# VH-VL binders against a6w1c8, part 4

Target 1, 192 residues: a6w1c8
Amino acid sequence: MSLSINAVARTQEGKGASRRLRNEGLVPAVIYGGETAPVSISFKDNELLKAVGTPGFLTGLVEVTVEGKTEQVLVKALQRHPSTGAVMHMDLQRAQADKAITTRVPLSFINAAQSEGVSKQGGRLTVESKLAEVRCLPANLPEVLTVDVIKGQLDQIFHLSDVILPEGVELVSLLKGEDHDQPIARIGKSKR

## First folded at step 24 (VH-VL)

Design f1
Fold by ESMFold2, last read:
Structure f1 (fold): chain C 192 residues (1-192), chain A 124 residues (1-124), chain B 110 residues (1-110)
Amino acid sequence: as target 1 above (192 residues)
Amino acid sequence: QVQLVESGGGVVQPGRSLRLSCAASGFTFSDYAMYWVRQAPGKGLEWVAVISYDGSDKYYADSVKGRFTISRDNSKNTLYLQMNSLRTEDTAVYYCARGFTYDYLEGFYYFDYWGQGTLVTVSS
Amino acid sequence: QSALTQPASVSGSPGQSITISCTGTSSDVGDYNYVSWYQQHPGKAPKLMIYEVSNRPSGVSNRFSGSKSGNTASLTISGLQSEDEADYYCSSYTDSSTYVFGGGTKLTVL
């Protein structure tokens, strides 16, 4: 099931209009991209704060409803107040079913405790990258990418090429060439 | 290894001032919002103040507004708390704590590293 | 007064599981997923154990887990060990852009 949130269209833009919206408990945002003109919108601040804390909202497809019309989007930028952390503005990109999208997706490392490197060789998994940039059609966007480290040995380094990829999903760094197979985790000696 | 070390605490009379500092190491200090949190002896934790990564924006708990000033010097990796017009109820251990970064996908709204604290005692 | 309510103390024997509760309101724990838990040994700094309700930072034992239901968040410690004896605080970011802390729970390992 898709994450969803309701928004209201707006016509006034710019710093002064955005400040007035935030004074009313609204957060300005823009939906751009695709074959449709950009739309300026706003969200209720408490509804957006709840949504931002929901797993998958910032990294997955989101359904935004504006005046009864629904769009599939990805969060592409989010600005927070520099001291309070309150959400101030959000940029959303339309996801077209027949166009590839690029976004960052969480990595999940599984079976570390059961690996020989950790269970028998005194190692500990250290995660160096929590996200990977993928390219795929919207229908193929995974919620998470898995790295199975069950065969991990002490001093082993895992790379982007070790990520289990669903059909239709590519890692952007690996498309740049063989020397972009970056490390993402390692089993190293525990410092305990 | 992330380290935060507070200093500048001591015993002072009500109405006096103190300046606390927090030396940071093991991370890029200028990427992070920084916090002061305090704990009265034998009591719970209370948030005090926050400062943005570049020092341009600051926010305070109501209990200290107008009396305390948070600041930072990114060239020295140091966070400060200027405490003026001290009251007996300001007596606490003061911790500096590391806040969030400004990559919107990084974690927000928690304090992942804390210093050891410095004791401020306000008594006549 | 803290906005989050915790029991003053809990106790358990080595190897047992215990749960510490943290009750707030819809403005923090209930409607949002910004609950954190901190462990504080006597005379030491607090240490982050759980963030965003249920996530463990790197280096925190999987014996620690977090959850919430309604306006109540919970920290569960399984396989209780003597070094778990400490004060535990919950915290939440609020929809007023502030932080609230619980009053703390003293865990005693018998």
Scores: ipSAE 0.642, ipTM 0.834, lowest interface PAE 1.3, mean pLDDT 88
Fold by ESMFold2, look of step 24:
Structure f1 (fold): chain C 192 residues (1-192), chain A 124 residues (1-124), chain B 110 residues (1-110)
Amino acid sequence: as target 1 above (192 residues)
Amino acid sequence: QVQLVESGGGVVQPGRSLRLSCAASGFTFSDYAMYWVRQAPGKGLEWVAVISYDGSDKYYADSVKGRFTISRDNSKNTLYLQMNSLRTEDTAVYYCARGFTYDYLEGFYYFDYWGQGTLVTVSS
Amino acid sequence: QSALTQPASVSGSPGQSITISCTGTSSDVGDYNYVSWYQQHPGKAPKLMIYEVSNRPSGVSNRFSGSKSGNTASLTISGLQSEDEADYYCSSYTDSSTYVFGGGTKLTVL
């Protein structure tokens, strides 16, 4: 279903308390949303560093356990130190099974090597967007969205509308109309 | 597409200073953290320094802290390394490398594009 | 010496598979998924081949793969070609907000 991580409730909040937590090897976070009051929590920095490097943690549903109580959440923001990249703060939004969520999902372009554009016409696939924003119920959240470029020709441009969508999944940009069908990849001659 | 070109290397006496430049093209330079990594002749790679996208924050390896200063000019798409109090062990090829963006979903802990390098020799 | 241990050299014949190891500790390899691999031909810049243990950047041949078991990460090159002859470096992000590199492995294609 989802990844999990343990957290500790915290009773002190504000800039001073958050800075002291980080100095002690703890990363402040907040769980908000849904029909329950926000909860201030902290993670051990080494445990969070491991979790953030686990596939699906930042884009999928996560179960956070605080004092034996488990909540299903989605990472909505993560702040990092500007030069070192160390995690400084995390925002978590409660996910409810009957309410749509919005998040960014990786795009996977398949069959480029087999296309005429690449195999016969000297083309190379150039990816212009690696992520797409989706809206769906939590149970329908895909790990990846596929774009099949098997029929690609030299100079062909692929757009969001070319993405293969699982049932229950919508692309946020396309909900705004056909004029928001932005390019995501193209087959062109290699150049550097 | 992405290009990084270092310059400013040469032969310098111990105790003296040298300034390296790295010209960037083919991407939005001001969106990226940037790195310097060096390689002594016949040896492996050693991380040197990092600078944030706007130049406001910097971090250094212990071996160069206090002697080297990383900087950038986003209007010129150029990264710099000011090397003061040079020592013979600073002799290396110096590479600039592109780091991460500040979208938390991007990869953070690797270097996806590197320049060709510029040789710095510290010898008396 | 370096924080990550690699063999100094490895060799193979065209068409064979070879594996290069990168051994560290739990705090740089074992507990985290931040190992990367770089290929460096003589006189050239390093090129990213694998990131986050097993991910392949766009444009890198699927003959290159990465994996990890315990405190050891591995780079595997299948269908070995003469163009694969190069130095290979692993790297990882550490708890101290720094990067470490392995000492490098010279791959010779016979």
Scores: ipSAE 0.562, ipTM 0.804, lowest interface PAE 2.0, mean pLDDT 88
Fold by OpenDDE, last read:
Structure f1 (fold): chain C 192 residues (1-192), chain A 124 residues (1-124), chain B 110 residues (1-110)
Amino acid sequence: as target 1 above (192 residues)
Amino acid sequence: QVQLVESGGGVVQPGRSLRLSCAASGFTFSDYAMYWVRQAPGKGLEWVAVISYDGSDKYYADSVKGRFTISRDNSKNTLYLQMNSLRTEDTAVYYCARGFTYDYLEGFYYFDYWGQGTLVTVSS
Amino acid sequence: QSALTQPASVSGSPGQSITISCTGTSSDVGDYNYVSWYQQHPGKAPKLMIYEVSNRPSGVSNRFSGSKSGNTASLTISGLQSEDEADYYCSSYTDSSTYVFGGGTKLTVL
């Protein structure tokens, strides 16, 4: 089930307009993609803040309603204030059922505590990447990708290739070649 | 090794101006948003100003807006804070800090490196 | 925006485990997992120790751990060492779209 959020269409564009919106408690955004023209919109900052803080909003399909019309979108870019963390702007890409999408999804590492490297050898799992970029149809977009580290040994490095991929889901990095199999976690020694 | 070194602090009377500098080294300065954070004596931390990696965007705390100007010279790996119309409440140790984000998608920043700070005292 | 509440001071003996609390509201600590902790030795630059409640940056000792329950975040330091004596500050994202900091805690190693 997709998350939902309401937005308002806006006509003014540019840095000045965006800053004005922000001062009014609004966050500028744009919806683009497909055959339809891009649409400039704004969110209420408090509503958007809640949405952004909701698991899956940044990594899953979102339903955005603008003037009574609902579109399914992905968050493709998010600009935050470098210090405050406030959302300053957001890019939203339309998702079409019949077209592959590219987005990041969360990684979940399971069975770390039970792994030999941790349970017997005194290691600790360190996650180096929390997200992985995938390519899939919207209907196949997973909420999370699982990495089973049960067989993990001390000093073992886990890579993208260790991710359990659901049907219809591809890892973008791996599509580029084996040399793009980046590390995502490791079991290292725990300092006492 | 990442290093941030502030300078320019001192004692100044209200209404006067000071210019702080922050010399950065040990990293690609132009790749990072930089900010000034201050700490009044016995008080917590407060961000003062932020500047984007290329200086195209600048933001200020309401408390200093219109009085302070943040700038940077990427060719010199230096961050600046021009402080005008100083007030007694501006008295603080001023730190330059670098932005950190672990999640590129969320783009949420933390303060991963700080300078030693420079003391600014505004008193009559 | 109100500062997060930290105890003014905490003390422990070497080898002990101590916890520093950071209490906010449902509009900050309770609402988000954007809690960070900073260590500051006297006359030294602050250092990021924990981010997003429980994550450690590279190079930070695993003796430092973070958690939260309700509106209270906690920094736990296990196997307390003399070098851990410092000021510790928590921070959190807020519903006001800002960062808020705690008042700081002085940790003394006895």
Scores: ipSAE 0.025, ipTM 0.546, lowest interface PAE 6.9, mean pLDDT 87
Fold by OpenDDE, last read:
Structure f1 (fold): chain C 192 residues (1-192), chain A 124 residues (1-124), chain B 110 residues (1-110)
Amino acid sequence: as target 1 above (192 residues)
Amino acid sequence: QVQLVESGGGVVQPGRSLRLSCAASGFTFSDYAMYWVRQAPGKGLEWVAVISYDGSDKYYADSVKGRFTISRDNSKNTLYLQMNSLRTEDTAVYYCARGFTYDYLEGFYYFDYWGQGTLVTVSS
Amino acid sequence: QSALTQPASVSGSPGQSITISCTGTSSDVGDYNYVSWYQQHPGKAPKLMIYEVSNRPSGVSNRFSGSKSGNTASLTISGLQSEDEADYYCSSYTDSSTYVFGGGTKLTVL
């Protein structure tokens, strides 16, 4: 399930144009990628706020409609106001069906409570990485990657290699070599 | 009322390190970008560094890039400035300041509240 | 980067109006409406008085006003009071995406 949002092509460019958009309750963005030229667009602030608050918007495929044309994109960069956290600008990369994409996907850890380390040894699961970078075709992009920690013992460290990978999905770090199998979680006793 | 209190200043030799702190109160600290601004004796003000409300973004003046690190602990309402490889030209009163407004697109900041400052003297 | 030019000192009697100038170049004051003014009493924290040439933060007296003409910004204080005696600093955004400050002006209330 892909999320959808409407945008408007920007008609004004240059110094102060983006600021004016913000004053009008709009958020500037750009769509780029592929053989097509980049397109400057704007979102309504309230619509974008809702979208950004929706799970999967920042990590999954999004359908953006501009002037009646719909494109699948990934949110590649999000710039926020340093005080309020409001979105100030967004970079969107076009997703092409036949070209592999690289993006970060949320990690989900399951069966922690039932693990030996937690249930019997008094440990607690601590997540060190909430996202993992994957490479896949757009059609194979998962909404979440699962890590089953049911066999976890106290003081055990889980790594990227412990992630259950769906078909067609690769972890970018692991592609670089075994020495890039980074820790993503651990079962340990909580310290004050 | 908004209050910012700097500490950690002192006299150090060139090449040494110093860590400044800024204790904030009277407002929701985690809602604001925070800044360091310094003023050399008898000179004007100089922007040093900024950190976003959640610490996810940091920016530095060219004069301190690679040497200074800004950070914050929102649970303690405290702003920090780690200063390494100090130089004589780093001698100044260092102020922490709260962000009033920020134009991300233009890259400009305003400072609506300032601390009293803490003096850092770098001399051989 | 050179500082903006301010007079070293200005003075006025209570009730009078005084103006502090802040002169830059076409690459800072002249190009942008991002001029701010700060007040600093001896041994006290600076206070933002004006931002974006002429805007006052909440709580700042309407006796303080700002303007700009060409490469020169101005801070005007009307109805001068003894409490206005302080140092005043201007600042501006620059073409280099940096900030430049004035050298400061000492205001004396006679």
Scores: ipSAE 0.012, ipTM 0.543, lowest interface PAE 8.9, mean pLDDT 88

Design f1
Fold by OpenDDE, fold request of step 27:
Structure f1 (fold): chain C 192 residues (1-192), chain A 124 residues (1-124), chain B 110 residues (1-110)
Amino acid sequence: as target 1 above (192 residues)
Amino acid sequence: QVQLVESGGGVVQPGRSLRLSCAASGFTFSDYAMYWVRQAPGKGLEWVAVISYDGSDKYYADSVKGRFTISRDNSKNTLYLQMNSLRTEDTAVYYCARGFTYDYLEGFYYFDYWGQGTLVTVSS
Amino acid sequence: QSALTQPASVSGSPGQSITISCTGTSSDVGDYNYVSWYQQHPGKAPKLMIYEVSNRPSGVSNRFSGSKSGNTASLTISGLQSEDEADYYCSSYTDSSTYVFGGGTKLTVL
């Protein structure tokens, strides 16, 4: 099930609006997409911090309630503080049930410890990509994509094509051709 | 449409000062970190400075620390770069760029929009 | 002043696939998934082509793709076209909270 968060419609725009919001402990955001006009909103900083820390919030469908109206959205873009990483602005794209979405989904690597490369050959799994870009209908959006590395050998490289894809889900990179099957992990000897 | 337009470039002698401006439009300027990036003639790109959305935080490349000052006026949608004690090696096209990120884990910026650049020439 | 290492030049014929490498250290490319690629035509501003190693911005051709292995990031251009002739720069976030660019690669379409 999708996560939920409350927002408030922004009433103030113009000079110093963003700074004022930040001073008030709020984070500006915008909801856009579909046939409806964009809506400027704000989140409470503390609530957003909690939400951002919740698995699936940044990578899955989210229900945003504004003035009693709820919309299903994807976190499409973040503006973060360059040093602290705090969210300064967030773009939210409306999800439409009948329209394919493109978004990044977390990768989960399972059975690494049991793999021959790790358990017998002394290797270690190194993850090079933690996310993968997928295309699917909102209803088919997975919370996580699984990569089973149980058969992994030492020095083996895992690729996007090794991802177990749920029905209706496509990897964007693979749609571009075989030469776009990028590495996502490897079992190798520890460098340290 | 997002637009960034640099101005203020020119020819100046070493030790002199110059102030660059970048006029932004087509987006909520005050929501974005802004950057200066420069490119010496026939050379590669070099990060110069960054300023946070509200101007509260500023960071500089070591090569310009103590000499350059980045600032912004959100009421005017304008980014600035005050360049003091200019050196010949500061000769470059200076680009303003908007900071953006799609990171779902940790937020760091890339440069999704660039201005056309303004040329600064420091010569004796 | 440190820079990421790119080949000075790469060439290919129309329709071919070429790859540009970007080698850094464990303090930049290897440490983070914050590698970006920029295309720059002569006399023009850079254009973002790839961000966060392998993501393509809207409006960028699907012929462009990115990957990373260890301390080396790669930009691949498939179905090479004459318009792809340009300079390409990689960039990465660093441990010092700064950004570093590669030296750039000149791509020639033969």
Scores: ipSAE 0.016, ipTM 0.514, lowest interface PAE 7.7, mean pLDDT 87
Fold by OpenDDE, fold request of step 27:
Structure f1 (fold): chain C 192 residues (1-192), chain A 124 residues (1-124), chain B 110 residues (1-110)
Amino acid sequence: as target 1 above (192 residues)
Amino acid sequence: QVQLVESGGGVVQPGRSLRLSCAASGFTFSDYAMYWVRQAPGKGLEWVAVISYDGSDKYYADSVKGRFTISRDNSKNTLYLQMNSLRTEDTAVYYCARGFTYDYLEGFYYFDYWGQGTLVTVSS
Amino acid sequence: QSALTQPASVSGSPGQSITISCTGTSSDVGDYNYVSWYQQHPGKAPKLMIYEVSNRPSGVSNRFSGSKSGNTASLTISGLQSEDEADYYCSSYTDSSTYVFGGGTKLTVL
């Protein structure tokens, strides 16, 4: 089930308006996509902070309720304060059931400890990429992509092509060509 | 290699002022938020202040608000902490630390590199 | 805001596994996945060991792991080594948009 968060519609726009909202403990955002016009909204800062800190919020479908109306959206952009990391603005794209979406999904590496590279050869799995960008219909959006590294040897590098893709899911990078098969993890000696 | 070197510590009387410096090297200083964290003798860590990469934003712990001022000179790769109206409770080793984020869009800042600290003693 | 609560001390023998708890409130540890852990040897600067509850920076041993349940975060050190003897501090982001540290835990390797 998707995460849920409440928002309030706003009519004022511009840099000054946004600053005022922030001073009031609110975070400006926009919902866009589809045939419907963009909607300017605001979140409570503490509520949004909690949501952002919740796994899946930034990488999955989110239900946003505005004045009793709920929409499924993806977090497409997030602007943070350059000092504290506080969210300053957020862009939310509407998810349409019949339209392919692109978003980042967490990678899960399984069987690392049991791999020969780790268990026998003294290696350690180092994750280079925690997320992968996928293209799929909203209904096919996975919560996580799995990479089985059970056959991993010392000094082996795993790539996007090693990801187990569920039905209807594509890796955006691989769609660009084989030369975009980026490394995502490796088994190597631990360095202090 | 990333290096942070604090200076300016010493012994001062209550009510006096002191200015700390932190010299940064081994990275693009202007790209990072910087922090001050202090540790009283035999005590734990306490967050003091943070300054954004360009110095446009500053935040302070309640315990030092109105008395301390954090600043930076990116042309000199130096972080500063102006400490006014010092109190005995301000006695501590003061560390400068670099703000870390794994992902700008998904993560908050943590302290990935620390200096060795400079001791500030406030005593009558 | 008050410091996060962690035990004053823990001990273990070489090769053992120990866990350090860090208890906060719903306004910090409980609300967010922004818990970090720092290691500090005597007379040395702190070192980041864990961030966002369970992530390890590059170069940190996989013997260090982090988790969270409710308002309590935990640091687990497996295969204890003599060099692990140090003070450990947890930290969390708060509703006030600031960081708060735990009181610290002294780990002794017997």
Scores: ipSAE 0.011, ipTM 0.519, lowest interface PAE 9.5, mean pLDDT 87
Fold by ESMFold2, last read:
Structure f1 (fold): chain C 192 residues (1-192), chain A 124 residues (1-124), chain B 110 residues (1-110)
Amino acid sequence: as target 1 above (192 residues)
Amino acid sequence: QVQLVESGGGVVQPGRSLRLSCAASGFTFSDYAMYWVRQAPGKGLEWVAVISYDGSDKYYADSVKGRFTISRDNSKNTLYLQMNSLRTEDTAVYYCARGFTYDYLEGFYYFDYWGQGTLVTVSS
Amino acid sequence: QSALTQPASVSGSPGQSITISCTGTSSDVGDYNYVSWYQQHPGKAPKLMIYEVSNRPSGVSNRFSGSKSGNTASLTISGLQSEDEADYYCSSYTDSSTYVFGGGTKLTVL
């Protein structure tokens, strides 16, 4: 099961209505996509702040309940107040179990400290990409994609093709051809 | 390689002004919200002010509102704190700290890099 | 008093594990996962050790771990070393869009 959060439907939209909702402790959001019309909703700001800090909420499937009706969604955009960081608006895309989705997923680089490049050759891992865009069915969506750099050597460059892919998960860039196998990290000289 | 270097601290009398600077290097300064945080001698940390990545939005602790102005110059990779009408309770080490970026998948609500601080002493 | 409560001091011997507590309310530590821990050596800037309750930034030893239960967050340091002697501060983002800090805990390595 996905993480869950309750929302309320809203009938007024636009900049003025959104401002009034935020003044009442509600955060406006929109559910779109699938084969149905967009739905305007709101979340209680405290509940949304808690949810956003829960692992898997921003990168995985979320169950949103609006007055007893449940939808499975992905977070596609989140706007925060530019100085305080308070959540101001959220865009959600419907996910259907039999339809492929595309979304950005975090990359995790493991075992750098144990690699020869770092432990023996004076290198350090420099991460150049923190996210990768994947395509998969909702049930196959990973929370994170792992890049194991245990065999890394000084001056080695890691690419999207070095990402460990679970079954059913594709990297969108690699579907465009092998010349889209972009660098994601490198072990370089540690001189500052 | 991320570096934040504060300057401009000193000893001043109450009612006077000081301007602090924080020189940033080793990262794309204009991608980040930036903070000032202070620490009175022998005391804990106190958040002072924050400025958005482009300088368009600013927010202050109540203790400094109306007296302090945060600003930035992205062409010079420099953060500023103009401190007016200084009081003895403003005596502290002032740190600049790097805040969040605006990619919603990045981590938020913590300060991952800090400068070494600059001391401001307000006394008669 | 600070908004988050920490013990004034904690001590331990090299090789031992110690835990520093940070107690807040439902408006910060209890209901939200935005707790951070900072290490500060004398005369130095704070260094981020843990964020979002339990995550370690790159370059921080896995001897440092974070957790929470109810309104109390905990920083645990295993395999205590002399360089761990420092002040430790917790902080949390709040549901009022502000930050609160603990008063700090002085860790002494015996």
Scores: ipSAE 0.572, ipTM 0.804, lowest interface PAE 1.7, mean pLDDT 88
Fold by ESMFold2, fold request of step 27:
Structure f1 (fold): chain C 192 residues (1-192), chain A 124 residues (1-124), chain B 110 residues (1-110)
Amino acid sequence: as target 1 above (192 residues)
Amino acid sequence: QVQLVESGGGVVQPGRSLRLSCAASGFTFSDYAMYWVRQAPGKGLEWVAVISYDGSDKYYADSVKGRFTISRDNSKNTLYLQMNSLRTEDTAVYYCARGFTYDYLEGFYYFDYWGQGTLVTVSS
Amino acid sequence: QSALTQPASVSGSPGQSITISCTGTSSDVGDYNYVSWYQQHPGKAPKLMIYEVSNRPSGVSNRFSGSKSGNTASLTISGLQSEDEADYYCSSYTDSSTYVFGGGTKLTVL
């Protein structure tokens, strides 16, 4: 269930140091938060490229080991080279067991093919948002949030309030009021 | 909704130049990296070049470095490929393909929309 | 030369399942999860069918599935239909920040 990756501590920061690290096949990163001073680290570029492609790495809790010591973190930012897509920098936030975290989590729309809107009314599900921002304790962080569209009709619009929420999980936008219940998907007339 | 339409292909002699265009619509062109990918007759696909969302960064396959220049005009939603010093091995259908956005949680490393292609034939 | 190896052709009867293989190296398919599959009908643009090994984009039938084991990725098509007759290409991003493509597989529906 848990994702992990090894890192090396580093003492130099800034554009010049980061460029030198990348020339040596290392990707600079920083771990911050948790009322502890930020720590600068690096990852081997091929190990990080593998990790970034692993489901749940960018949206879930990750165990980072630095010189034998481990921490639970979340990826909060990742910068890629603008033309090649190579990973260039990563920001990681410490996850403390008793403190709420905020992150974006994938949405999974289920039962669209079985809905009346799609199966009988000639509709097709169009997804408008693939992610939703949640707040929860680390232990409650879901891998994915489900939207069950089995009752969907042609021309129906689904909103954040239609998301099935596990115990202890809140949608950040819904805490801001009714005008933040954003559309996330719709069943529209099928073109093909 | 997303549409990519290539133009500018044709028959040219070796050593000559040709400029391809790709008109984009149905999405915010300036949010995306854009690619040229080619397919020689009866052969597989080969990536050619990529350009960043604002045109500031470009990367080329070794087979075209120094001869081809990718560019874009975001005010016209148009991608370009300037092809100089053409060789017979450059004969191919050239596709415009949409690359990645710069939200790190969105998809990377694949081409989700392609144009219909434009044929470039380099022959004497 | 192609960095990814595909069979030149495969065939199947309507209603059957078939699998198309794509073999690479540790620098692409083996160690990374950036394999994509494209379908190309004659005279048409390629269409993305699978990305990141096993994900289907919106509008792609669940008859198409992707997986990998070791250095080999697989595209499986169940419930074959005549419209599935096409060329299929695999692709991968590499740890050298480039893309490699397979040579393509022609699928014939008998």
Scores: ipSAE 0.655, ipTM 0.838, lowest interface PAE 1.3, mean pLDDT 88

